# VH-VL binders against Hydrogenase maturation factor HypA (hypA): the designs that were tried, part 17

Target 1, 132 residues: Hydrogenase maturation factor HypA (hypA), of Synechococcus sp. (q2jir9)
Amino acid sequence: MHETDMTRALIQTLRDWWQSQPGQPQIARVHLVVGQFTCVEPASLTFAYAAQTQGTFLQGSQLVIRETPLIAYCHPCGQEYKPEIGRRYACPNCGSPMEEIRSGRELKIDYIEIDYIECSTNFTPPAQPEVA
Short names: E, the ipSAE of ESMFold2; O, the ipSAE of OpenDDE; V2, 0.75 times the mean of E and O plus 0.25 times the DockQ between their complexes.

## First folded at step 8 (VH-VL; framework fv_telazorlimab)

Design y5 (from y1 with heavy chain T31D D56E; at its last look DockQ between E and O 0.51; V2 from the best seeds 0.66)
Fold by ESMFold2, look of step 8:
Structure y5 (fold): chain C 132 residues (1-132), chain A 124 residues (1-124), chain B 106 residues (1-106)
Amino acid sequence: as target 1 above (132 residues)
Amino acid sequence: QVTLKESGPALVKPTQTLTLTCSFSGFSLSDWGVGVGWIRQPPGKALEWIAHIYWEDDKYYNTALKTRLTISKDTSKNQVVLTMTNMDPVDTATYYCAHLKYDFWSGDYYFDYWGQGTLVTVSS
Amino acid sequence: EIVLTQSPATLSLSPGERATLSCRASSSVRYMHWYQQKPGQAPRPWIYYASDLATGIPARFSGSGSGTDYTLTISSLEPEDFAVYYCQQYSSSPYTFGQGTKVEIK
């Protein structure tokens, strides 16, 4: 399934980041943003993630998904609207076809939660990765 | 680890059809989030995107050229083939193939690895 | 089609000077990518997603911008920085390049 292959690519991205980190941190949760207009099923991703992370540096970590709604912008009307996925994509006011998508196509890491273990008062936990 | 190499004729006569092959290693077009694109550069001029193909066989062509272009892949051979019909001297350029990569941090694609390019000259 | 217009066409400067290269898109794009190219070589990724330096690119390079206006800045030019720089958008097909800004020695 396509989610299986996507999960493999996500895990490789996480491995590259993890190898670059000075502490080899234990990852607790990976927060992902997934838009409704991406043809990606969150439950399938979560299942694939749990299966593929067994016996890896991600063992025991969880994939946490935040979905974003499909929101389009109608240029003739100057207004945002919510297309009916699978039913109607055109602007409900003027009938113009969907051309600009403002939300719903996201597929990216939001942030990583790590376990840091306090071993002294001076320990500073590793920073979360910056995302563009 | 990712490498790409262009192959095809160095000389083509006007009106003939050009066929270029991009042979690559270090990735597969069955891998999620990858693609291969073609970009050309006439001598002394700007880069011009030509076409690209994604791993799920979605294809995109430069509107100015699209009636003359066909892009295809052979996943088992790790190859992408570009065909351009009715060649003209204006099509003389160095042709590059390049790897498209999806980045989960930004949520976008870019060309990260390029082949060395192959010069195609169109003349009598 | 989104047209990318780079300015200036040529930027003639001495080593140690600051260079500012502009790229303007005809309509909004998500991010701008930048490539460096030297004569006889393939383009090299330089800055992606407007501001992220590609692997091995020196810290004197930076990128900024959003929407339609993007810049690449070189804080203090080194001899190896004299090249042509292209911007490229990957938000809307066809994916287009700017015409290039040549950074040359004065």
Scores: ipSAE 0.613, ipTM 0.740, lowest interface PAE 0.9, mean pLDDT 87
Fold by OpenDDE, look of step 8:
Structure y5 (fold): chain C 132 residues (1-132), chain A 124 residues (1-124), chain B 106 residues (1-106)
Amino acid sequence: as target 1 above (132 residues)
Amino acid sequence: QVTLKESGPALVKPTQTLTLTCSFSGFSLSDWGVGVGWIRQPPGKALEWIAHIYWEDDKYYNTALKTRLTISKDTSKNQVVLTMTNMDPVDTATYYCAHLKYDFWSGDYYFDYWGQGTLVTVSS
Amino acid sequence: EIVLTQSPATLSLSPGERATLSCRASSSVRYMHWYQQKPGQAPRPWIYYASDLATGIPARFSGSGSGTDYTLTISSLEPEDFAVYYCQQYSSSPYTFGQGTKVEIK
């Protein structure tokens, strides 16, 4: 349910950007960063994207998701660790509760790939008249 | 068009509770990535963030004021209510509500629309 | 809490002059936003994410910076530009504002 609404919002963002671009380029791929701690399911998001982009300026484009792991920092230990999502949010060494997250909350556009219309300048040079 | 309007008492006595309502249009707090925040400004002073609430009913408070604050939403009425207990003359300020929008480019929120603000004077 | 310090507190300039406003954060922030406020009015979003001008903002305005140091620049001051400018960080709670820089006419 969240991915559907999120996708709608994403498409609107992309639309606003697209409309502001000269020539309204064809978007080939949208690269999205999704943190593992966002509760966003990449497969669901991809599905929602495919469904909602039909008949739009994004038709045929692909959503490419890069996931970022949950990384926390333990101040007592002075080290980063990877919490087990849904199990334990504490330092595996000292048991201190997770207080600082350094990675895993990301939800953003990384970059967009545009299809370059190869201007095939088939400049066929005009045939030089044979000087007879 | 997004609009926000603050309403509440212009005068509050010390130790009383302030209740402010933000009425808005042009968006819904059921929309993904939407929130409403409160910011205040004492006369001639800087801005201070107070609290905000998101569409998922996630609430955030200024730590210094947290014990005195309650923020709630009524999505059906397009309203957000802020309550602040134990008001003091130091709380005299113009109170603003503002629209929070998620930005996919940055992966963060920002205030894009503000109400005109309502002056609340705390005086005996 | 991230403390934002703006400098100068007051900037007295004449129309046509260049204005440079600084905002320094006590710790690194991801992004800095700027607001303009005129007397008796609500703050108006001015620059988002350090350098993105809000809709309708003249090109004479620019923003730059990263980490702890951010700058708002007005290339040539117009009469309507005299106001208070606030920086704001949204990187960590509590979200904080600078104390403001007043740009006033000399």
Scores: ipSAE 0.812, ipTM 0.875, lowest interface PAE 0.4, mean pLDDT 92
ESMFold2 (binder alone), look of step 8: mean pLDDT 89; pTM 0.888

Design y6 (from y1 with light chain D52N; at its last look DockQ between E and O 0.44; V2 from the best seeds 0.65)
Fold by ESMFold2, look of step 8:
Structure y6 (fold): chain C 132 residues (1-132), chain A 124 residues (1-124), chain B 106 residues (1-106)
Amino acid sequence: as target 1 above (132 residues)
Amino acid sequence: QVTLKESGPALVKPTQTLTLTCSFSGFSLSTWGVGVGWIRQPPGKALEWIAHIYWDDDKYYNTALKTRLTISKDTSKNQVVLTMTNMDPVDTATYYCAHLKYDFWSGDYYFDYWGQGTLVTVSS
Amino acid sequence: EIVLTQSPATLSLSPGERATLSCRASSSVRYMHWYQQKPGQAPRPWIYYASNLATGIPARFSGSGSGTDYTLTISSLEPEDFAVYYCQQYSSSPYTFGQGTKVEIK
């Protein structure tokens, strides 16, 4: 349900972008970056997206999710480390608590793929078309 | 169209509690990715963030002021209320409320619509 | 707490001149936001995420920078551009503003 409200907000962002585009393109894929240290379940997002895009300008498009790992930075050690999600968040070297997160909190559009109309691959007899 | 308006007393005596209400329209605090924040500006000085509240009731306070602050929302009335205890003349400022919006392109929040502000003077 | 230091405090220029406003953060921030404020008015979003112009902001404005050093540039000042400009970070609580750069007519 959390994901259904999030998806509604994402679709509104996409609608605003789509309305600003020349020709209002057919969208094939929406690429989203989702961090592992978020309250977001990718499978729930893709399900909500498919349900909420039926009958809209996003009909038939896919939500493609790339997950990013949780990566933190330990200031006392001057080094990045990868916390064990659900187990240990502090620096494994010095025990300092997790303070600076360098990756894993992303929730954003990476890019939009615009669909192409598939052209016929069969050949017809010679004719005088302007473009194939 | 998003609009916000601050209301509350124009004059508060030292040690009293200030209560400010932000009344808004054009959005709902039940909508994912929205919030309302409070920012103040002493006369002739820089802006200072005070607090904000998100749609899921997460609340954030300026650490220097946190012990004096309470923020709450009433989603059905389209209102956010800020309470600040133990007011002092240094708290004299114009208080703004502002709409906080998640932007999926950047993956972050920003304040996009601001109220007109209300001047609160703290004087004996 | 991340301190934002704007320079100069006041920039006295004539219409048609180029203005360069600096904002330096005490530690790295993800993005710098800029607001314009005229007397008696609320701040207005001007540039967000370091370089994106808010809706309706003229192309003579631009923003750049990353990490700790950020710049707002006005390529050719117009009379309506004389105002105070604030930078603001929204990366770490408490969310801080710079002290402002006043752009005023010479």
Scores: ipSAE 0.636, ipTM 0.753, lowest interface PAE 1.0, mean pLDDT 87
Fold by OpenDDE, look of step 8:
Structure y6 (fold): chain C 132 residues (1-132), chain A 124 residues (1-124), chain B 106 residues (1-106)
Amino acid sequence: as target 1 above (132 residues)
Amino acid sequence: QVTLKESGPALVKPTQTLTLTCSFSGFSLSTWGVGVGWIRQPPGKALEWIAHIYWDDDKYYNTALKTRLTISKDTSKNQVVLTMTNMDPVDTATYYCAHLKYDFWSGDYYFDYWGQGTLVTVSS
Amino acid sequence: EIVLTQSPATLSLSPGERATLSCRASSSVRYMHWYQQKPGQAPRPWIYYASNLATGIPARFSGSGSGTDYTLTISSLEPEDFAVYYCQQYSSSPYTFGQGTKVEIK
C-alpha cells in the first residue's frame, strides 16, 4: 500500500535529478537500498515501479533493490546481533532490549546507471548506528 | 511554490494553552514522505525542535515538552495545529512551522522550507 | 539527546577573509544541516546533509564533516554573509540545534 505512494515519490525524485542533468540521459537502472526493518516489500515496490514508469522518462528502466539486514548492537555484550523481525527485539545473549540499530532502516538510492555508465550518489552516509 | 504561515495568539497568559496553526500551500500532507514540523526560538536564543507530523499521521514530540504537546493535521485544509498546555514565560519564543521532506539520496528527512514565524509572548 | 556545540561562539572577521565554523556533536550523527539567520528573520536552509548547498547559496560556501565533527566554510566573506549560523542534526530525536555561531564584522 505504501509502496505505491513511495514509488511516486521516488519517481519524482528521479525526475528532479534527471531534469537537472545535461542532455537528460537515459536511465537504465535505479539501484535502491531497502532495509529489512523498513516494512517495505521489495516485490511490491518493483511492481509499482514497473507500473508507474510506463509512459515516463523511466520507461524501460529497471529498479534493482539491495536489501540490508536488521543489525542491532548490544551495549552490555559489546556485540552486534541480528534480531528476528516480528519476533523478539532483544539481545539473544543477555536479553537486553534493542536500543541501537546499525543496519536495516535504509531506504535510499544507491546509484543510477545511465546508458552504460554508473553514476554514484553524492551522498555517502557513514554506516553509523542509530538509536531505536 | 511551497509556503507556510504560522498563526495564533501573540499573547498568552501563564498556565493557559497555546494553539498555533500552520497553514501551508504548494504541497499536501497526503503525499508520501511529507511532514510538517514546529521549531521555536526564544528571543536571542537558539532554535529548539518541538514536534512534527507526517503524512501518515505519525507524530513525534520533543521529550522535554511531550506531556504538554499535541500535534494534529487537517489535510483537507492544508493545516497543522500545535497545542501546548500550561504555558510559562519561559515558553516565550518565535514559533516556526516548516516543511519536512524525505530525501531518497540521503535516505532521511530534512526541513527544506520554513515559515516566517510568529512571536508568542507568555505574560501575566 | 545529542548535544551540538558550535565554535567559536562569535567570529569577528573582515570582508574577504576566510571563515571556518565548527559544529561538534556529543555522539556520531549521520548528517548535519546548517541554517543562516539574520536579525528579525527566519532561519534559512543553507547547507544540508553536511555538504550540499541549498538552492541559491553562493559557491563560496562549503560544508564538510562526518561522525561528530562538521565544518562550514566561507572562502571569502561578503557583507551579506554576516549572520548567525546554526547546525542541526536529524539523526535522532530530539532533533537538536547548536547554540549558533555569530559571524560579525570586525
Scores: ipSAE 0.806, ipTM 0.871, lowest interface PAE 0.4, mean pLDDT 93
ESMFold2 (binder alone), look of step 8: mean pLDDT 90; pTM 0.899

## First folded at step 9 (VH-VL)

Design z1 (from v09 with heavy chain S32Y R106D, light chain N31R N93S L96Y; framework fv_benmelstobart; at its last look DockQ between E and O 0.49; V2 from the best seeds 0.00; counts 0 for: pae E 3.2 > 2, grease 20.5 > 18.9)
Fold by OpenDDE, look of step 9:
Order: sequence, then structure tokens, then C-alpha cells
Structure z1 (fold): chain C 132 residues (1-132), chain A 122 residues (1-122), chain B 107 residues (1-107)
Amino acid sequence: as target 1 above (132 residues)
Amino acid sequence: QITLKESGPTLVKPTQTLTLTCTVSGFSLSTYGVHWIRQPPGKALEWLGVIYWDDDKDYNAAFMSRLTITKDNSKNQVVLTMNNMDPVDTATYYCAHLKYDFWSGDYYFDYWGQGTLVTVSS
Amino acid sequence: DIQMTQSPSSLSASVGDRVTITCKASQDISRYVAWYQQKPGKAPKLLIYDASNLETGVPDRFSGSGYGTDFTFTISSLQPEDIATYFCQQYDSLPYTFGQGTKLEIK
């Protein structure tokens, strides 16, 4: 259910972009970044994407998901560490609770691949502030 | 800019049907969905339902049996119909636009109508 | 449905005070929490989304934190214009659900 809603949001975002592009190019692949700490299941999202894009401008396009690991920053130790999702979130060195996340919460488009005539090109949107 | 405006009767008798219209501007209903949310006086907000750009809908199960949302893209209007109104349904009804931005990963209600108070009373 | 249990229902504080409101979700909703400010006769105004992201144009005295089930909204230094009712919302899944609200008054 969550992935279904996310897919709707993704499609809407892609539509906005697509409509703004000259010639409305065929989208070949949508590269999505999904953090391991988002509770979004990549397989479910991929399934939802395939289902919801049928009959749309995204028909035939593929969702490619890159997962990012959960990375936290321990202020007492002054270093990053990788929490064990569902097991241990505290700093493995000092035991301090997880206070700051540096990676793993992403849910955004990385870039889009489009087919232009006989050429496929990659589009990278302008850098956006990452949500903390 | 995006604007939403609710319109319709402000007084409904019990058992009657409420019909509210949300008129939107600044965006196309073929591109964006519109949500309905209500708030009884002094109470919490209640999400009622949504009609998406592709005319698909989701309803709050608590209201599904009484609630219908439709739209006319050409008129930029979304219509909420709720049957068998009861005094407990007295509330300010809002339509709202939800922003979807997967470039940044953001999604949230960015624009709201002013809301219309609907009183259900004999 | 996911229940959002908000506390306190009402709060009175002085200008300059630190104000804290909490919201507990009935299940793990990750970071999918928003906080709204609502003034009388107005629609809710988004202040925080994704539990801790400050909406554009919102003063930085507002903040949010939390993940999973426990969420906190904070006003670091209460200002007179902050008199309003505040609501949490989950958008992890439909139907979206809101907390009961916290009516904030200034002494």
C-alpha cells in the first residue's frame, strides 16, 4: 500500500517533468534511489511501477532502484557507522543512541534515461537539497 | 499560482446529501490529484478521500459507503458527494493539493482551500 | 488505520519558553509525519514534514524529530504569533490520520 502510493507520487513527478520536456521524449529508465531505512521495499515498488505505468507515458519504461545503506553519525565518537537495521542502531564503539542519519533515508529520482530517436541519453536533474 | 476553493451549501438537513465543489486553478486535474479533508469544530482533521489525475480514487473506509468523489477536468472542478448526512458530519470541509516531488523526495499538502463550514441541522 | 496519539491536548506557556508536543503512532511509520499549525478560521499550515524537515519559509524555532512511532514537535522559543492549534499527521499509508491537536496558548 505504501509502495503503491509512492508509485503514484513518482509517476506524478515524472509526468510534470515529462510534460516540460520538448518533444516529450520516451522514458527508457527511471533511476531511483531508495534508502534502506525508508521502509520502502524495492521489489514492491518495482511491481507497483510496472502495474501503474501501463497505458501511460511511462509504458515500457523500467524502474531501476539503487539502494543506499543506513549510515549514522556518532557525535561522541566523531565518526560514521552503519547501524544494523532492525537489530542495533546504537554506535558500535561507544553505545550512544543513533542521533543523526547521513544516509539511508533517500527516496528520490537519481536520473532518467530517455530514448531520443536512435540515441539514449541520461538526464540528471539539478542538484536538490537532500532531505535530512 | 495554485488555488482551491470549496463551494456548496453550508446547511444540510439530516439524511440529506451533501454536495461540495472544489474549483481549482493554477494546475490541471489531469495532472494532479485533489484531496478532501474535513474538520469538525474543535476536533481533529479527517482525511476523506482523493481523486487522482487518472480519475482513480481512494476513500477513507469510514466514509466509503457514503462518499463519492468525481471530477470534471474541463471545468477544473472536483465534486464531493456524501449521503445520509448527520449532525456528527458538521465540519469545515477542505479540498487540498498534494505536492509530489521525487527530485527532492518531498510530498505534502502544499495548498489548501479556505474551507467551507457545513452544518447539519434540522 | 494508523492512530496518532497527540499530547498534550492543551498547553500554556510564556513567550520565550521551549514548547514540546509529542505524537505517538500506533505502528511504525518511519519518518512519514507532518506537523501543522492551524490558527482560528484558517486552514492548517505545514511546518514540518518527513518528521524533521522544516517547510520553506517556516522559522527555524520550529523543529521536529522522531522515527518509527514516537515523534516530537518543538518550538525552541515561543513567540506571540505562535498561538494556534498544532496537529501531527501520518502519511505512511492511507487513510491519512491526524493527531487530536494541541491548543497552544500564551500566558
Scores: ipSAE 0.227, ipTM 0.722, lowest interface PAE 1.1, mean pLDDT 90
Fold by ESMFold2, look of step 9:
Structure z1 (fold): chain C 132 residues (1-132), chain A 122 residues (1-122), chain B 107 residues (1-107)
Amino acid sequence: as target 1 above (132 residues)
Amino acid sequence: QITLKESGPTLVKPTQTLTLTCTVSGFSLSTYGVHWIRQPPGKALEWLGVIYWDDDKDYNAAFMSRLTITKDNSKNQVVLTMNNMDPVDTATYYCAHLKYDFWSGDYYFDYWGQGTLVTVSS
Amino acid sequence: DIQMTQSPSSLSASVGDRVTITCKASQDISRYVAWYQQKPGKAPKLLIYDASNLETGVPDRFSGSGYGTDFTFTISSLQPEDIATYFCQQYDSLPYTFGQGTKLEIK
């Protein structure tokens, strides 16, 4: 049910962006970043997306997922480490709890690919939304 | 600025139907959903249900036999209807805007209404 | 339904103290835990989401940690304005469920 709820939220986000765009472009691909420190399975999300976009403004579009690894930083040791998801999160050298996560929590749109019919070399639509 | 405000009767007799209205501002009901949550005095919050942007709904199974959530996008109103009220349903009722933003990877400032206390008593 | 078991139910501490509150989920909910502050007569205010992320405008004396089933919420140096009830929420699956709360008082 988690992936279904996330897909609903993603579609609402895309609809808001799409309605704000001039010409309401045909979306070809939605590029999403999904970190390993999430409980979102890329295959399940892709399946839900394909099912929920039928008959919508997103029909025919593809969800493209880029995964990011879980990387933490240990301040006492001054170095990065890779926690073992589901098993051990503390620094393997000093045992300090995981506090700073540098990668792996992402769940957001990276950018959107649109289909345009080229009609002018001076027209350039927005390539992607701003990211953090 | 996002705001939500609950309105409706504050006293309901047992067996009667409660109708609460959530009036929203600063966001569109055609884009974002609204949740209903209640808090009995001195007890934990209980999630009741949600109405999504496309009028789809999810209800907490514990309440779904007596619970209906509807909306009117043009009036910026979401309506909670709960049948067959009982004194144990005495609680503060909240509507809330809880959303994950896929652009930022963050929430849209988790906004709650101020709440309305509904007392069920003969 | 996923049960969130919060501990302690009440806590008395002095200004400047480190305060720690825990929540245990009845099943693995990954990082999908939020922490709220609620003052009497007011709606809950979100402080922490995704177990460890501070909501915009929340002072950095508040922090959270945990993954899976065991989660902690910490106030590094208690301030007088932090008097409230604090509770956790899981949002891994519907229905969303909440901890009973921890009433925080100043000694």
Scores: ipSAE 0.149, ipTM 0.623, lowest interface PAE 3.2, mean pLDDT 84
ESMFold2 (binder alone), look of step 9: mean pLDDT 90; pTM 0.924

Design z2 (from y2 with light chain S27Q S92N D93W; framework fv_telazorlimab; at its last look DockQ between E and O 0.50; V2 from the best seeds 0.67)
Fold by OpenDDE, look of step 9:
Structure z2 (fold): chain C 132 residues (1-132), chain A 124 residues (1-124), chain B 106 residues (1-106)
Amino acid sequence: as target 1 above (132 residues)
Amino acid sequence: QVTLKESGPALVKPTQTLTLTCSFSGFSLSTWGVGVGWIRQPPGKALEWIAHIYWDDDKYYNTALKTRLTISKDTSKNQVVLTMTNMDPVDTATYYCAHLKYDFWSGEYYFDYWGQGTLVTVSS
Amino acid sequence: EIVLTQSPATLSLSPGERATLSCRASQSVRYMHWYQQKPGQAPRPWIYYASDLATGIPARFSGSGSGTDYTLTISSLEPEDFAVYYCQQYSNWPYTFGQGTKVEIK
């Protein structure tokens, strides 16, 4: 399925980035932006991510998806509108066909959260010798 | 290593159909987010995007040339074929095929590898 | 269609000089890309996403810009830098190129 293959590609992208980072930090969360007009199913993508990241540098990391709505711009009306996906894409005001999409096609990494290894410098200071 | 190579006739007569083949290696058109595009450049002029095809067989054409263009892929042979009908001297150009890759950081596609190009001259 | 206009058409400079190339889009684009082309060669990706140098590109090159206005800068021209530079957008269909700026030796 598309989400499986896409996930593989995503993981490769993350790997390339991860390998280029000093110290190869532990990735806690990957934030994706997914448009509602991409035909990508967030639940399927999340599942695929969880499955494919097992045994990898991304093990234990979470995929966090932010969805963006489909927003179109009607040139005749000079206004944005929200098409109804699967129902009506034309401008609700004038009926003009959807020509320009301003939002809803996004598929990208927004940002990555890394776990800061709190260097627990448990520097137990060496017990100062009791000056007897 | 990704490589692309264009092949086809160097000379085409007016009104004839041009068939170009892009043979590539180092990637597969079965891979998500991968595509192959065609770009042409008339001698001494700017670059013009012509068409591209994706792994899922989604096809896109230059609007001005759409009626004359057909793009197809043979994934098993690692080839993409472009046909252009009703050739005219104005279509004389170097034709390039290029690897198209999706970038998750930008959320856009980009051409990262190009063939050397093949010069096609349309002349009687 | 987004029209990309490059300026100047020709830039005549000497080695060691600073070169500034402009690309203006007819409407806002998310990113601008740059290609270098030498005579008889295919275009080569040069700058991605306005400011990201392609692999192997010298640090004397830089890119900047947003919206409709983008710039490629060469801090100090080397002999190998004399070429035609094209800007390109992938943001809106169809993909379009600028007409190119020729950087030539004075």
Scores: ipSAE 0.807, ipTM 0.872, lowest interface PAE 0.4, mean pLDDT 93
Fold by ESMFold2, look of step 9:
Structure z2 (fold): chain C 132 residues (1-132), chain A 124 residues (1-124), chain B 106 residues (1-106)
Amino acid sequence: as target 1 above (132 residues)
Amino acid sequence: QVTLKESGPALVKPTQTLTLTCSFSGFSLSTWGVGVGWIRQPPGKALEWIAHIYWDDDKYYNTALKTRLTISKDTSKNQVVLTMTNMDPVDTATYYCAHLKYDFWSGEYYFDYWGQGTLVTVSS
Amino acid sequence: EIVLTQSPATLSLSPGERATLSCRASQSVRYMHWYQQKPGQAPRPWIYYASDLATGIPARFSGSGSGTDYTLTISSLEPEDFAVYYCQQYSNWPYTFGQGTKVEIK
């Protein structure tokens, strides 16, 4: 995957959000959820983030990644199962092909930590697309 | 400013192959998290997704139409091309191309900018 | 595939009235999106992620719902609100649209 290009897109999303915030807070950490079935390497993403945030509003912030496992759902069996990535994706019980993925394709911001708050609450990013 | 415009023939005879071009500006299909999709709407009927293509050349087709469809991109020309073989009068519709964008807050893609659409009539 | 069923098919109301549009999915979806379409025009994004208004959409519009049941509400209809509204899901392949609800003037 092109982690450098993905990171550029992530930083633009963060810039748009940051510009809309009152006070334009200093960001300490950006928390991402990254699924195992995304072909995104967390170490590569973290490296690209550190390089691309130098001299920006994200200077000194850290990218924190939580990985999620690949979990699929087998409708004939009515059960979740864990496919073997790179080996077998079909249901191990009945052999039905993998169709419904319940976890492992996530690639999203979980939340943003700032360096200041008036109370002990964390920021929760808005669930809104950026429209130009 | 993102814009898309569909071009192609307004009239196609049954069994012919339709070729539609989506020409766009304000974004690049080399940009991570970007795609272009095709949606059609028969007169007076609901929208139907047809196909889409992502920046990494991954492609998806409506299962009912898959054997008749090919989608491709030319990143240097800012164009996406859709071909549909063996046209039939039931394929008469307005065909739209639309910009598909990844949203990091939700973790999903969505269509945010649409072309004006082009009416394709299939009749003998 | 996930079938989206909108009701009613047609909603005939006067300006100033409250409109309630329903969209039901055959399977649970994470987010529902809404589009507005006027005659001769392309669909326009209206509501993202069940409840988030697209840029420039008036506050009289709202969205709600989760799982399989979603609602678009117009608190007080204006003349420019008479159009067809479509719901759409991106949560599972293939992406699908509802058949539309036409909001028309009584």
Scores: ipSAE 0.641, ipTM 0.759, lowest interface PAE 0.9, mean pLDDT 87
ESMFold2 (binder alone), look of step 9: mean pLDDT 89; pTM 0.876

